# Designs tried in a protein design chat: VH-VL binders against Sex-regulated protein janus-B (janB). Part 5

Target 1, 140 residues: Sex-regulated protein janus-B (janB), of Drosophila pseudoobscura pseudoobscura (Fruit fly) (p54365)
Amino acid sequence: MKILNCFSLIGQCAKPILRTYTSPAADLLKLPRVDIKEGKLRYLLLSVYIHGETKHARTVVRGWNTDSHDDIYYKNVRAMEKLGLCTKCLGGGKMDNDESARKIKIHGSCKTFGAANHHKTKEILLSSSKYKNFNITVKK

## First folded at step 17 (VH-VL; from s4 with heavy chain D103E)

Design t2
Fold by OpenDDE, look of step 17:
Structure t2 (fold): chain C 140 residues (1-140), chain A 120 residues (1-120), chain B 112 residues (1-112)
Amino acid sequence: as target 1 above (140 residues)
Amino acid sequence: EVQLVESGGGLVKPGGSLRLSCAASGFTFSDYSMSWVRQTPEKRLEWVAYISYGGSYTYFPDSVQGRFTISRDNAKNSLYLQMNSLRAEDTAVYYCARYEWGELEAFDYWGQGTTVTVSS
Amino acid sequence: DIVMTQTPLSLSVTPGQPASISCKSSQSLLDSDGKTYLNWYLQKPGQSPQLLIYEVSNRFSGVPDRFSGSGSGTDFTLKISRVEAEDVGVYYCMQGTHFPWTFGGGTKVEIK
């Protein structure tokens, strides 16, 4: 009588990886309002919001060393989509950010999205802890 | 009046080093990006170096990358070009030039230049 | 690097006559934002270069109205409507759209 040891395959209950679905609202609140690099930049002013909840939109500045505003737009849209957030471009321009001088110059427009309100961009930058003491000039 | 005055040019052997200086006056030096532009014996103009308002970032062409460094002292209204591993092709008049960003995107003022000769 | 080609290499002009200098780039100088950073400089005999024209067609401060810049893409022109004795020198175009920034070889303007 060969006792077939039924090795009970204890089903490892794969603990459901609780993907902490951070609520899109929590992700919107945590979203950095300013993400700009040092140097000669293109920048976009973006409105980020939850679908159907446009009243709670967060305006953000994105400034990167790139030859196209479209690169900034599509990378940000894709990042926001992963968070369940919608993105609208409010316009763009150029920025020169010298962190050692604590100086930022802003001007220009985006061909695709038009000119951002550069004064609103300045206000958002100055609201950040990093750039609150910067001399920010808006050029024509 | 805007003034830029270069100094430190001279004769140097190949592989040698030289430091150029530019004294700026008549404007707020820290509000402007600066550059060095050289003019060869054949009268060709070549951009050599760029530095931002506070010196946070710099740009160079491949011809001088890794051999030249640009720096500034805004307290002294001074721009510098350190040139190392000098070559015969670096023989030129070196101009200090102010770069206006965001309105002109051009070199709006130039110094009188300083001559650098690299010869054996 | 962007090659800037100027033509002619030299121009001898009678005072009061017009002059025209061409500058061609090996690539378009139009950026993604629709800006074109082409500048013109004059180097008078024994002097440093001086800015004449910025962004294709804008005269720098103090530049006489007889100077005009035009062009787009890869083809640019500096015109002098009536050449004066003080206009003698070497004219250079410069592109500032792409790094590294590059100059044309120059055009020498002389009086006949």
Scores: ipSAE 0.838, ipTM 0.900, lowest interface PAE 0.6, mean pLDDT 94
Fold by ESMFold2, fold request of step 18:
Structure t2 (fold): chain C 140 residues (1-140), chain A 120 residues (1-120), chain B 112 residues (1-112)
Amino acid sequence: as target 1 above (140 residues)
Amino acid sequence: EVQLVESGGGLVKPGGSLRLSCAASGFTFSDYSMSWVRQTPEKRLEWVAYISYGGSYTYFPDSVQGRFTISRDNAKNSLYLQMNSLRAEDTAVYYCARYEWGELEAFDYWGQGTTVTVSS
Amino acid sequence: DIVMTQTPLSLSVTPGQPASISCKSSQSLLDSDGKTYLNWYLQKPGQSPQLLIYEVSNRFSGVPDRFSGSGSGTDFTLKISRVEAEDVGVYYCMQGTHFPWTFGGGTKVEIK
């Protein structure tokens, strides 16, 4: 842990554990556009941006094996805050991701944030190297 | 017409193994996730296994986790349940069931069942 | 695990009379997607279970409109407005919101 030894004790830093700084803009550009698990998933479509700079927002897909969309939201908000980034949820839904069949099914909504634009989600998935050859179906 | 036909049930001693099969017809098998559901002699229904439509992931309740394995062969329209370390409490009629993902989120079609009896 | 409690255990009904079956869950079945995955199945004598109702109140294909479902949260009801001879069997509720999926203990409906 580079900086934790320094800052817990009066902010002192040792030479071998120096940390590297990144800017929010650099971190935003490096964010994976797609981070989904395999399985029966809940997912959110998120807009991530530097606070006050919404024109450079990036839209990302996040899908997890969890009991609630809220778990996905709060995990991502916390992670983005550590990078100096703001998060707006654009809606959610459900996915069934079977990677052996190279098939993803998408439908549904999130009670808190409404339905995501599932066709936008499909577009983002197909733009990724991992999912570009998948059969991706938006279900009614 | 959707049809599901189970086979492979029988009498097995405690600690033994059985392999159940389910033959599917009348629908595109590879579009559907599948489950096994058992009915005990007391007529209780218990979900026991789930497999995704491509077979890539599976789910089990704790009662059978580590003892049962579910698999499928989409080229043969077949679903399987491998049951190991069988116990008397596994005695039941075993149904294969089709799972409709999305709007239904339910077991929409069931087979007629095959009986497994675990007894010394 | 979510416990699903059905009442009554059995009921005898005169043909043409209504019947009502209660299903209660040990915790809310409301999914974070805003839907409640509470299903009803009928097992007729000598048959396998068949789907009647999905997502609380939606009738499955071919199910007569005398069957209706209602409820929310933890309390659910299946009603048969006019019981017919073909409705005899055991009715099960099932929750599909939380793994592991669980069934109620069943309610036997018979004609008197």
Scores: ipSAE 0.597, ipTM 0.832, lowest interface PAE 1.7, mean pLDDT 90
Fold by ESMFold2, look of step 17:
Structure t2 (fold): chain C 140 residues (1-140), chain A 120 residues (1-120), chain B 112 residues (1-112)
Amino acid sequence: as target 1 above (140 residues)
Amino acid sequence: EVQLVESGGGLVKPGGSLRLSCAASGFTFSDYSMSWVRQTPEKRLEWVAYISYGGSYTYFPDSVQGRFTISRDNAKNSLYLQMNSLRAEDTAVYYCARYEWGELEAFDYWGQGTTVTVSS
Amino acid sequence: DIVMTQTPLSLSVTPGQPASISCKSSQSLLDSDGKTYLNWYLQKPGQSPQLLIYEVSNRFSGVPDRFSGSGSGTDFTLKISRVEAEDVGVYYCMQGTHFPWTFGGGTKVEIK
């Protein structure tokens, strides 16, 4: 079965009105609300939405063991842009996630985006199947 | 009164092993991450191991990675450092240190140290 | 690894006089959370190290107000406004911003 045409003849000058099966709305719904590592983490609270449709935004928690909040932000913005989604950072902080103790400590801020609402972050973590029974402490 | 008491130091040949212990009292041990810090004969301080308060994760510098392991028994208020493949450069006083996460981000209490000597 | 360089290596101070210790890092210690995790420890003769200053300038509980810390980026200073006999020992800076955590080489302070 041959699937490759000569694209030079077609010229790439027009795209059919039939779109591929891409759905930013479906991708937004599939987006995990929580994606955090184990360890001493930096984290961001992100609002992800279809461009121009902020009333249907999904608030997500992203925590990595990188040296910079900016690395976490850039990685997530790139991933969301590939899905046709916009990202707004709602702030950040730090986490200490010890999964064996089923305990998470949350504190701090991000210089670029300010402090996240850590109590909102706690709510989101407790809504997830993995972290619903963790002892989650917000420290001042 | 926070107390940390190390034990298990001694003389060991190159390539040998030692296990250090640290007995903690005067605080809720399971609420604190812990570390080992060593002081060389030249009086330089080197951080050598970190363990989270539940023991779920650990960190090491490259100088000891793969040779040292850190563990804890929260029921016994005890911290351990297993040192394998010991080298002359590992000769030091080894301190048990409590780490305060968050506001402080520092070693706020240290034990008295136990001496490890690696020589033939 | 972040190299922490302390100067001077040794100080001999007349009682009641000030002392100043410099610590320089090979890389900025400013964290992306906006804080700088530069700590100071004192090791008195025959003792283990004890925490003196955390996050550049905050005195740990029970530390006298004659100790003060300052600095930013890569350059940090510990000052003792009037040295007392109990201040004798070796002072170490430490950075906690980047793994692996590293210490300065120490500054010995003694009374003339």
Scores: ipSAE 0.601, ipTM 0.836, lowest interface PAE 1.8, mean pLDDT 90
Fold by ESMFold2, fold request of step 18:
Structure t2 (fold): chain C 140 residues (1-140), chain A 120 residues (1-120), chain B 112 residues (1-112)
Amino acid sequence: as target 1 above (140 residues)
Amino acid sequence: EVQLVESGGGLVKPGGSLRLSCAASGFTFSDYSMSWVRQTPEKRLEWVAYISYGGSYTYFPDSVQGRFTISRDNAKNSLYLQMNSLRAEDTAVYYCARYEWGELEAFDYWGQGTTVTVSS
Amino acid sequence: DIVMTQTPLSLSVTPGQPASISCKSSQSLLDSDGKTYLNWYLQKPGQSPQLLIYEVSNRFSGVPDRFSGSGSGTDFTLKISRVEAEDVGVYYCMQGTHFPWTFGGGTKVEIK
């Protein structure tokens, strides 16, 4: 929760932000909607937005082979703060991504943030060029 | 009726190679990730290899990383373990095990094992 | 690597009496998904291991009600409420939370 307070972090880093030549709006539009690895993954569904500008939030899927969902969260929060963007976690789960089979299995939850809407995650994956032809199942 | 039958074990000298096979039946093989688990003469169990259901990714412990390769042929319902640069400590009974991803997250069915002996 | 320590190494039990096996891990087995992937296997004489318990306390299909698992964090227990002749063998705990997956050293259960 303290990490999610982009206003506090922006205030502490105002000088570095003033030296960038990019805008948060442009950087938000460039964010990949899907960034998942192959393997047995933990994943989070994240809402990324400009501080105070929640109606233009972008929902993204991030799935990595890490030991904890917290690793995914903090890495993404830190990366977004460097771009002047805020992050809210919408929940998490687990994925099994086998690209040779063109198949993704999704289920589960994150202890800290709860279960993501896995059907929303599936929708986002199927909208991507890489995963549009995958067989994606949400498991019990 | 899940069945897993290992073969290919035998006596091999240190530094040698051996290829184990596992024939699967009674289930849709391509829906399941697979592993090899070995049991040493001291009766310790050690997981040694994992392969995803489509074969696109694998995992190994450090003890065999770089020496063992796991593969599968889903058309033949077969799992393989290629063991290279064998050492005395690789002597064990090698089991083929089915992995149930998701809520179970366990080896739910095991074969009968095949014995590998590495000795000079 | 996670070290899994089982106690006792061996126990001898009168038929119909309870048995209890301890498994302790060198670090927490709580996954960030909120689940604990601690499994129990039984290897009967002359057989391969078979799954008994998954996720600490869930009995695998076909496992009798006399088997129960409990525990959290680093400390886990398998109990057999009334040992029968078919329960003899070596019991192994296994953690599936952290790669590499590791097993306990085993506990031999035999009948007096």
Scores: ipSAE 0.546, ipTM 0.827, lowest interface PAE 2.0, mean pLDDT 90
Fold by ESMFold2, look of step 18:
Structure t2 (fold): chain C 140 residues (1-140), chain A 120 residues (1-120), chain B 112 residues (1-112)
Amino acid sequence: as target 1 above (140 residues)
Amino acid sequence: EVQLVESGGGLVKPGGSLRLSCAASGFTFSDYSMSWVRQTPEKRLEWVAYISYGGSYTYFPDSVQGRFTISRDNAKNSLYLQMNSLRAEDTAVYYCARYEWGELEAFDYWGQGTTVTVSS
Amino acid sequence: DIVMTQTPLSLSVTPGQPASISCKSSQSLLDSDGKTYLNWYLQKPGQSPQLLIYEVSNRFSGVPDRFSGSGSGTDFTLKISRVEAEDVGVYYCMQGTHFPWTFGGGTKVEIK
């Protein structure tokens, strides 16, 4: 994280410019591990990391009710690029998230990126406060 | 073994309302999403409503959006369709259908249907 | 909405002869998960629809192997290798890839 004070004295105009750069490391630590909607979803399992520092990658679950896995991927890539972070897709699939029943069903794949490790996805969901008491089933 | 039995059909004037019921047996109802599918007098099939297995979300085509409501009571093994602001084009046989999410992604069992007639 | 077009509208077949039904969609039915959600249903006279084929080519439980499905993208076919008297009725294709889900107009199969 850097705080830059920029002060230029051109003529009689002094304009202090205060710039704060949030670091990619700070943004990575704040990144939600789970961001999924309710409904019949497509989902991706993504690895997010600081460029060149793959040892501290954060694995996240992203699920949205959209017509294509590509929409989810590019939305997340754009968001992470604004934070100075790299994104790799670890695969995808489908979810059926019924929050009133506290049940999630997971299966399937993404044509572009292959099948995610759905058991890893289940473990990430169960580690979250919102989904820790859900009945989560990986279907064949 | 799997049984779905619809009821509540009848004659109703345009602008009226009607509530359909579907009684389910022979399977664990709360494990399955459900739909209503209608068949017009011309024998066209139209999907008209979907409800998730816990009832927390629903989907409708534009033709009935805002007029139809789907609900379920998993303790009573029952599915419902509330139809408001009925139009002549809603005249059809209404089937309840079980939806198998995942590998199948299809309506695997249907009821016998209940007839709704909307006319003056 | 995706329009599903079936041809022919009706067939008359001699028992033991093959039958072939075409279903065409106005858009590709290939999902981004790599699967194609095209299903076939049969409605026998006086009965409710019953599932025959799911995901293009998979037979539902109890469906005889004389029924087969094929196709990709926008073009799909249901074949009956040897039509029997119990196969009469109206056949419908349905797409489940894009909401709203839509059905074809039906193909009536009759015995000569």
Scores: ipSAE 0.542, ipTM 0.825, lowest interface PAE 1.9, mean pLDDT 90

Design t2
Fold by OpenDDE, look of step 18:
Structure t2 (fold): chain C 140 residues (1-140), chain A 120 residues (1-120), chain B 112 residues (1-112)
Amino acid sequence: as target 1 above (140 residues)
Amino acid sequence: EVQLVESGGGLVKPGGSLRLSCAASGFTFSDYSMSWVRQTPEKRLEWVAYISYGGSYTYFPDSVQGRFTISRDNAKNSLYLQMNSLRAEDTAVYYCARYEWGELEAFDYWGQGTTVTVSS
Amino acid sequence: DIVMTQTPLSLSVTPGQPASISCKSSQSLLDSDGKTYLNWYLQKPGQSPQLLIYEVSNRFSGVPDRFSGSGSGTDFTLKISRVEAEDVGVYYCMQGTHFPWTFGGGTKVEIK
């Protein structure tokens, strides 16, 4: 039984390069909580925070037409690092988003990061102005 | 009971057009993705088209891409396949199939099919 | 496209005997999430296809327990523990992991 060491990719909190005049706090507050596409998606639930300030973390949903959850993760990590923000993955899954029907179905898990709390994902989606009137179903 | 009833099959010449219809009943049509699957005279099954719940996105294999269009009218519980530039190799029984996304990832219900013959 | 190869092409079985059908894919059907979307369908004579097995090994509702699916990666098997007269038809595997979705060529099961 080879114990595949799930190397918990400890989110390398890159030290904020103090370059831009926008405080990481201001950027964290402006960060969209929802960025999902239309179609059959992979999605991640991410916690974005300032280094050392985990109490003020912002949970965000990212859902893209991709064959890998890792692509979503690394692109978001790089984007957050540019803002001096840290990213932790809370898990993932699959999403079917039909905007014409105003229907979203959520299920599944991410092999690398495990299953997200799909109900928390639903709550975040419904909190957005775009998806507040969507019928969101969490599948088992 | 879930029912799918295809219609609109017939004889058509190469280069012709045909529109198939599928009438759905016994379930909330707008909650399911739908597909067309065809069966050739040689009894091979071929996926032909996919449409999402509201019809916001569609998928096709390269064999029918640009020639076929899938659409739906959720108010009429109806699925459609517009077939243009028909070829002899499009001769088949065309089935309307319900696709269950997220739990089964399969065609759980099929119609009885409608026959399309493309011949000179 | 993923090529699905079924073997045998036909199988003649005595009632009460077991049957086994192989389905091989030209590529792994394991997705990046560790899911494998392989389904089995039965088409009885004069009928439309019906779902038997989904996601390799799950029986669809109303499918008898004599049907079982197994496999991983590229190699999949449908087993019938005791073939009955009602099991006559053509069995198809289908992959739903990669677009375009593709079916096997079918395996005809007949009673001796």
Scores: ipSAE 0.847, ipTM 0.906, lowest interface PAE 0.6, mean pLDDT 94
Fold by OpenDDE, fold request of step 18:
Structure t2 (fold): chain C 140 residues (1-140), chain A 120 residues (1-120), chain B 112 residues (1-112)
Amino acid sequence: as target 1 above (140 residues)
Amino acid sequence: EVQLVESGGGLVKPGGSLRLSCAASGFTFSDYSMSWVRQTPEKRLEWVAYISYGGSYTYFPDSVQGRFTISRDNAKNSLYLQMNSLRAEDTAVYYCARYEWGELEAFDYWGQGTTVTVSS
Amino acid sequence: DIVMTQTPLSLSVTPGQPASISCKSSQSLLDSDGKTYLNWYLQKPGQSPQLLIYEVSNRFSGVPDRFSGSGSGTDFTLKISRVEAEDVGVYYCMQGTHFPWTFGGGTKVEIK
C-alpha cells in the first residue's frame, strides 16, 4: 500500500500588494519643494495642486541640466499626473548652482512660460534644509 | 582694477605635462566662473576649460577632455590648468579669462597669457 | 562643434570710413529660451582679446558707440561706423550658446 502523500500545494496567496493609495493630498504634502541639480541649469517654478483645490497648491522648484524648459515641464506633469495631481507652470529661468561654493545665481526667462518670480524661487530654495545657508543672487 | 596674471608656460616634449597658474586680483574671485582660452600660432582662439565658482563642476572640449584638468584655490585667488599627455597641437598662448554668467555670458577680462610650446 | 566663419579675413579701411565684419554659424545660436550668446572680441596688436559686444548687440562697458552688433540665427555682423587708428587689430566672433564654445577665425582690420 503506497501511501501517495498528497502534497497539498498550499497556494501562496500572493498578499495583494496593498498599493497604499496615498491620497493625492498626502502625495502633495510629501512632494519635495526643491529638486535642483548642480551646474548650469534651466529651472521652472511649478504650482502643484489637487484638481479643484488651487488654494492648497504647493509651489516647487525644478532645476535640471537640460537644453529645454519643456523637458522639465513635461517630465514633472507626467510625474504629478501619476499621483493624481495637477501642474501649472509659473515661469522659469536659468540657474547656476555651485554646491561647493554654496552659491546659486538665478536669472532669465522661459520662452514658453515667461520669467518666474526669481525672488520667490530664492525663498523656496532658502526654505530647504539643503540650501538654507546658500548665497543666492537674483540677477536682472 | 581686474587683473589676471598667467604663469607656468614653457617648452615641453610631446607626452609631457605642464601646470599653468593664473593669479587673480581686483575682484571677488569666488564670485566668478573662470576659463582657459588658448590662441594657436595661427592666431585661432580655442576655449580649453571652464570651472564654476567653487570648482564643483567643470567643462572641456573633446580636444582636451581626459588630458587637461582645471582647478581653483579661492583662498589664494588662483586658477590652475594641469595639462597631461601634451601634443604638438596644444602649442599656444594660454589665457586665463573671467567668465561672467547670467548678465554678459562672455569673457569680460583676460590675462596677458603664457606661452606653451610642445615640440620634440 | 559649431563652426564660426568670419568674412572678410582682412579689411583695410581709410580712417573715418565705416567697416563691416560678418560672422556665420553652422547652426542657429538661438537657444530654447530665445537668447543668442554671440560675442565679439578685439585683439589689438601685442594685447590679449578684449570684449566688445555681448549677446549680439550689447556694447561692453567702455566700448565706443561707433561699434554696433546685429544679427540673428546664423548670421551676425559687427559694424564700425567710423574707423579710428585705435580700432586696428583682429576681431573675433564667439558663440556661447552651445558647448563647446567656439570662435571665428578672426578678421584683421588695418588702416590704409
Scores: ipSAE 0.828, ipTM 0.898, lowest interface PAE 0.6, mean pLDDT 94
Fold by OpenDDE, fold request of step 18:
Structure t2 (fold): chain C 140 residues (1-140), chain A 120 residues (1-120), chain B 112 residues (1-112)
Amino acid sequence: as target 1 above (140 residues)
Amino acid sequence: EVQLVESGGGLVKPGGSLRLSCAASGFTFSDYSMSWVRQTPEKRLEWVAYISYGGSYTYFPDSVQGRFTISRDNAKNSLYLQMNSLRAEDTAVYYCARYEWGELEAFDYWGQGTTVTVSS
Amino acid sequence: DIVMTQTPLSLSVTPGQPASISCKSSQSLLDSDGKTYLNWYLQKPGQSPQLLIYEVSNRFSGVPDRFSGSGSGTDFTLKISRVEAEDVGVYYCMQGTHFPWTFGGGTKVEIK
């Protein structure tokens, strides 16, 4: 009598990955205010908000090693759209970020969006835990 | 007054190594990016290396990439160029130059240079 | 790499006469932000290079008003309205828009 060991295929109930549909409001609150790289950067100052709720807009700084501000803009717009968030560019410029020196220099403008308020950018950077102790210079 | 004083030049054989130094004074050294620029015997100027304020990032042309290293000691107001695997084409006067970022985007001050000769 | 071509290679000028040096880039030096990082340097005999002009047309501090820079895209000019004996040397253009940064071959200015 060959005992057919019925290996009960324990159906691994794939727990439905409850995509926690984070509300756009929750995603807006979790959105990092500062995302800048080290080096010579182009940066944008962006206002991120829920459609129709402009009063609760979050101003964010994005600074990347790129030859175009437009690359920063469109990548952020697409990322925010996936979260159900709207993006408005407030302007841009150039940034030199040396993390070893804890120094940031900010100047310039974006051809497409104009100059950001570089002092507002400085304020946002200094409000972050990472850059709170940086010497940030806004050049004329 | 801004002063940059290069040292460490000399005669070296092909494949040899040399370390150049630049002593900076008259300004806050850590507020400026620095570079090395060389001038060939034919009087051509060639950018050789760039270093950020604290040395977090550096740039090199392909001609010296992987052979040269730029570094700085902000506490000593000193810039360095470590040159390895030296070639005859590396023969030049090497200038320490201050790079102003954000207003000029230029080398606003240069040292007197130090001569490097690579010969068999 | 961007090739910077200077013309002429040498210029002999009578004192008080104007001089003009051309610098041409193999590619546009206009960046995406509308900035053009073209600089002019003078190397006087037995001296290090010194900055004359930055961003095409801006005179560096202490540079006499007889020096002027102009141009756009790929074509740039340094002008000296009245050449003086102290203006003798080799003039270099440099592009700082694209890495690697590159210099022109130089233009030697001599007095007749």
Scores: ipSAE 0.860, ipTM 0.916, lowest interface PAE 0.6, mean pLDDT 94

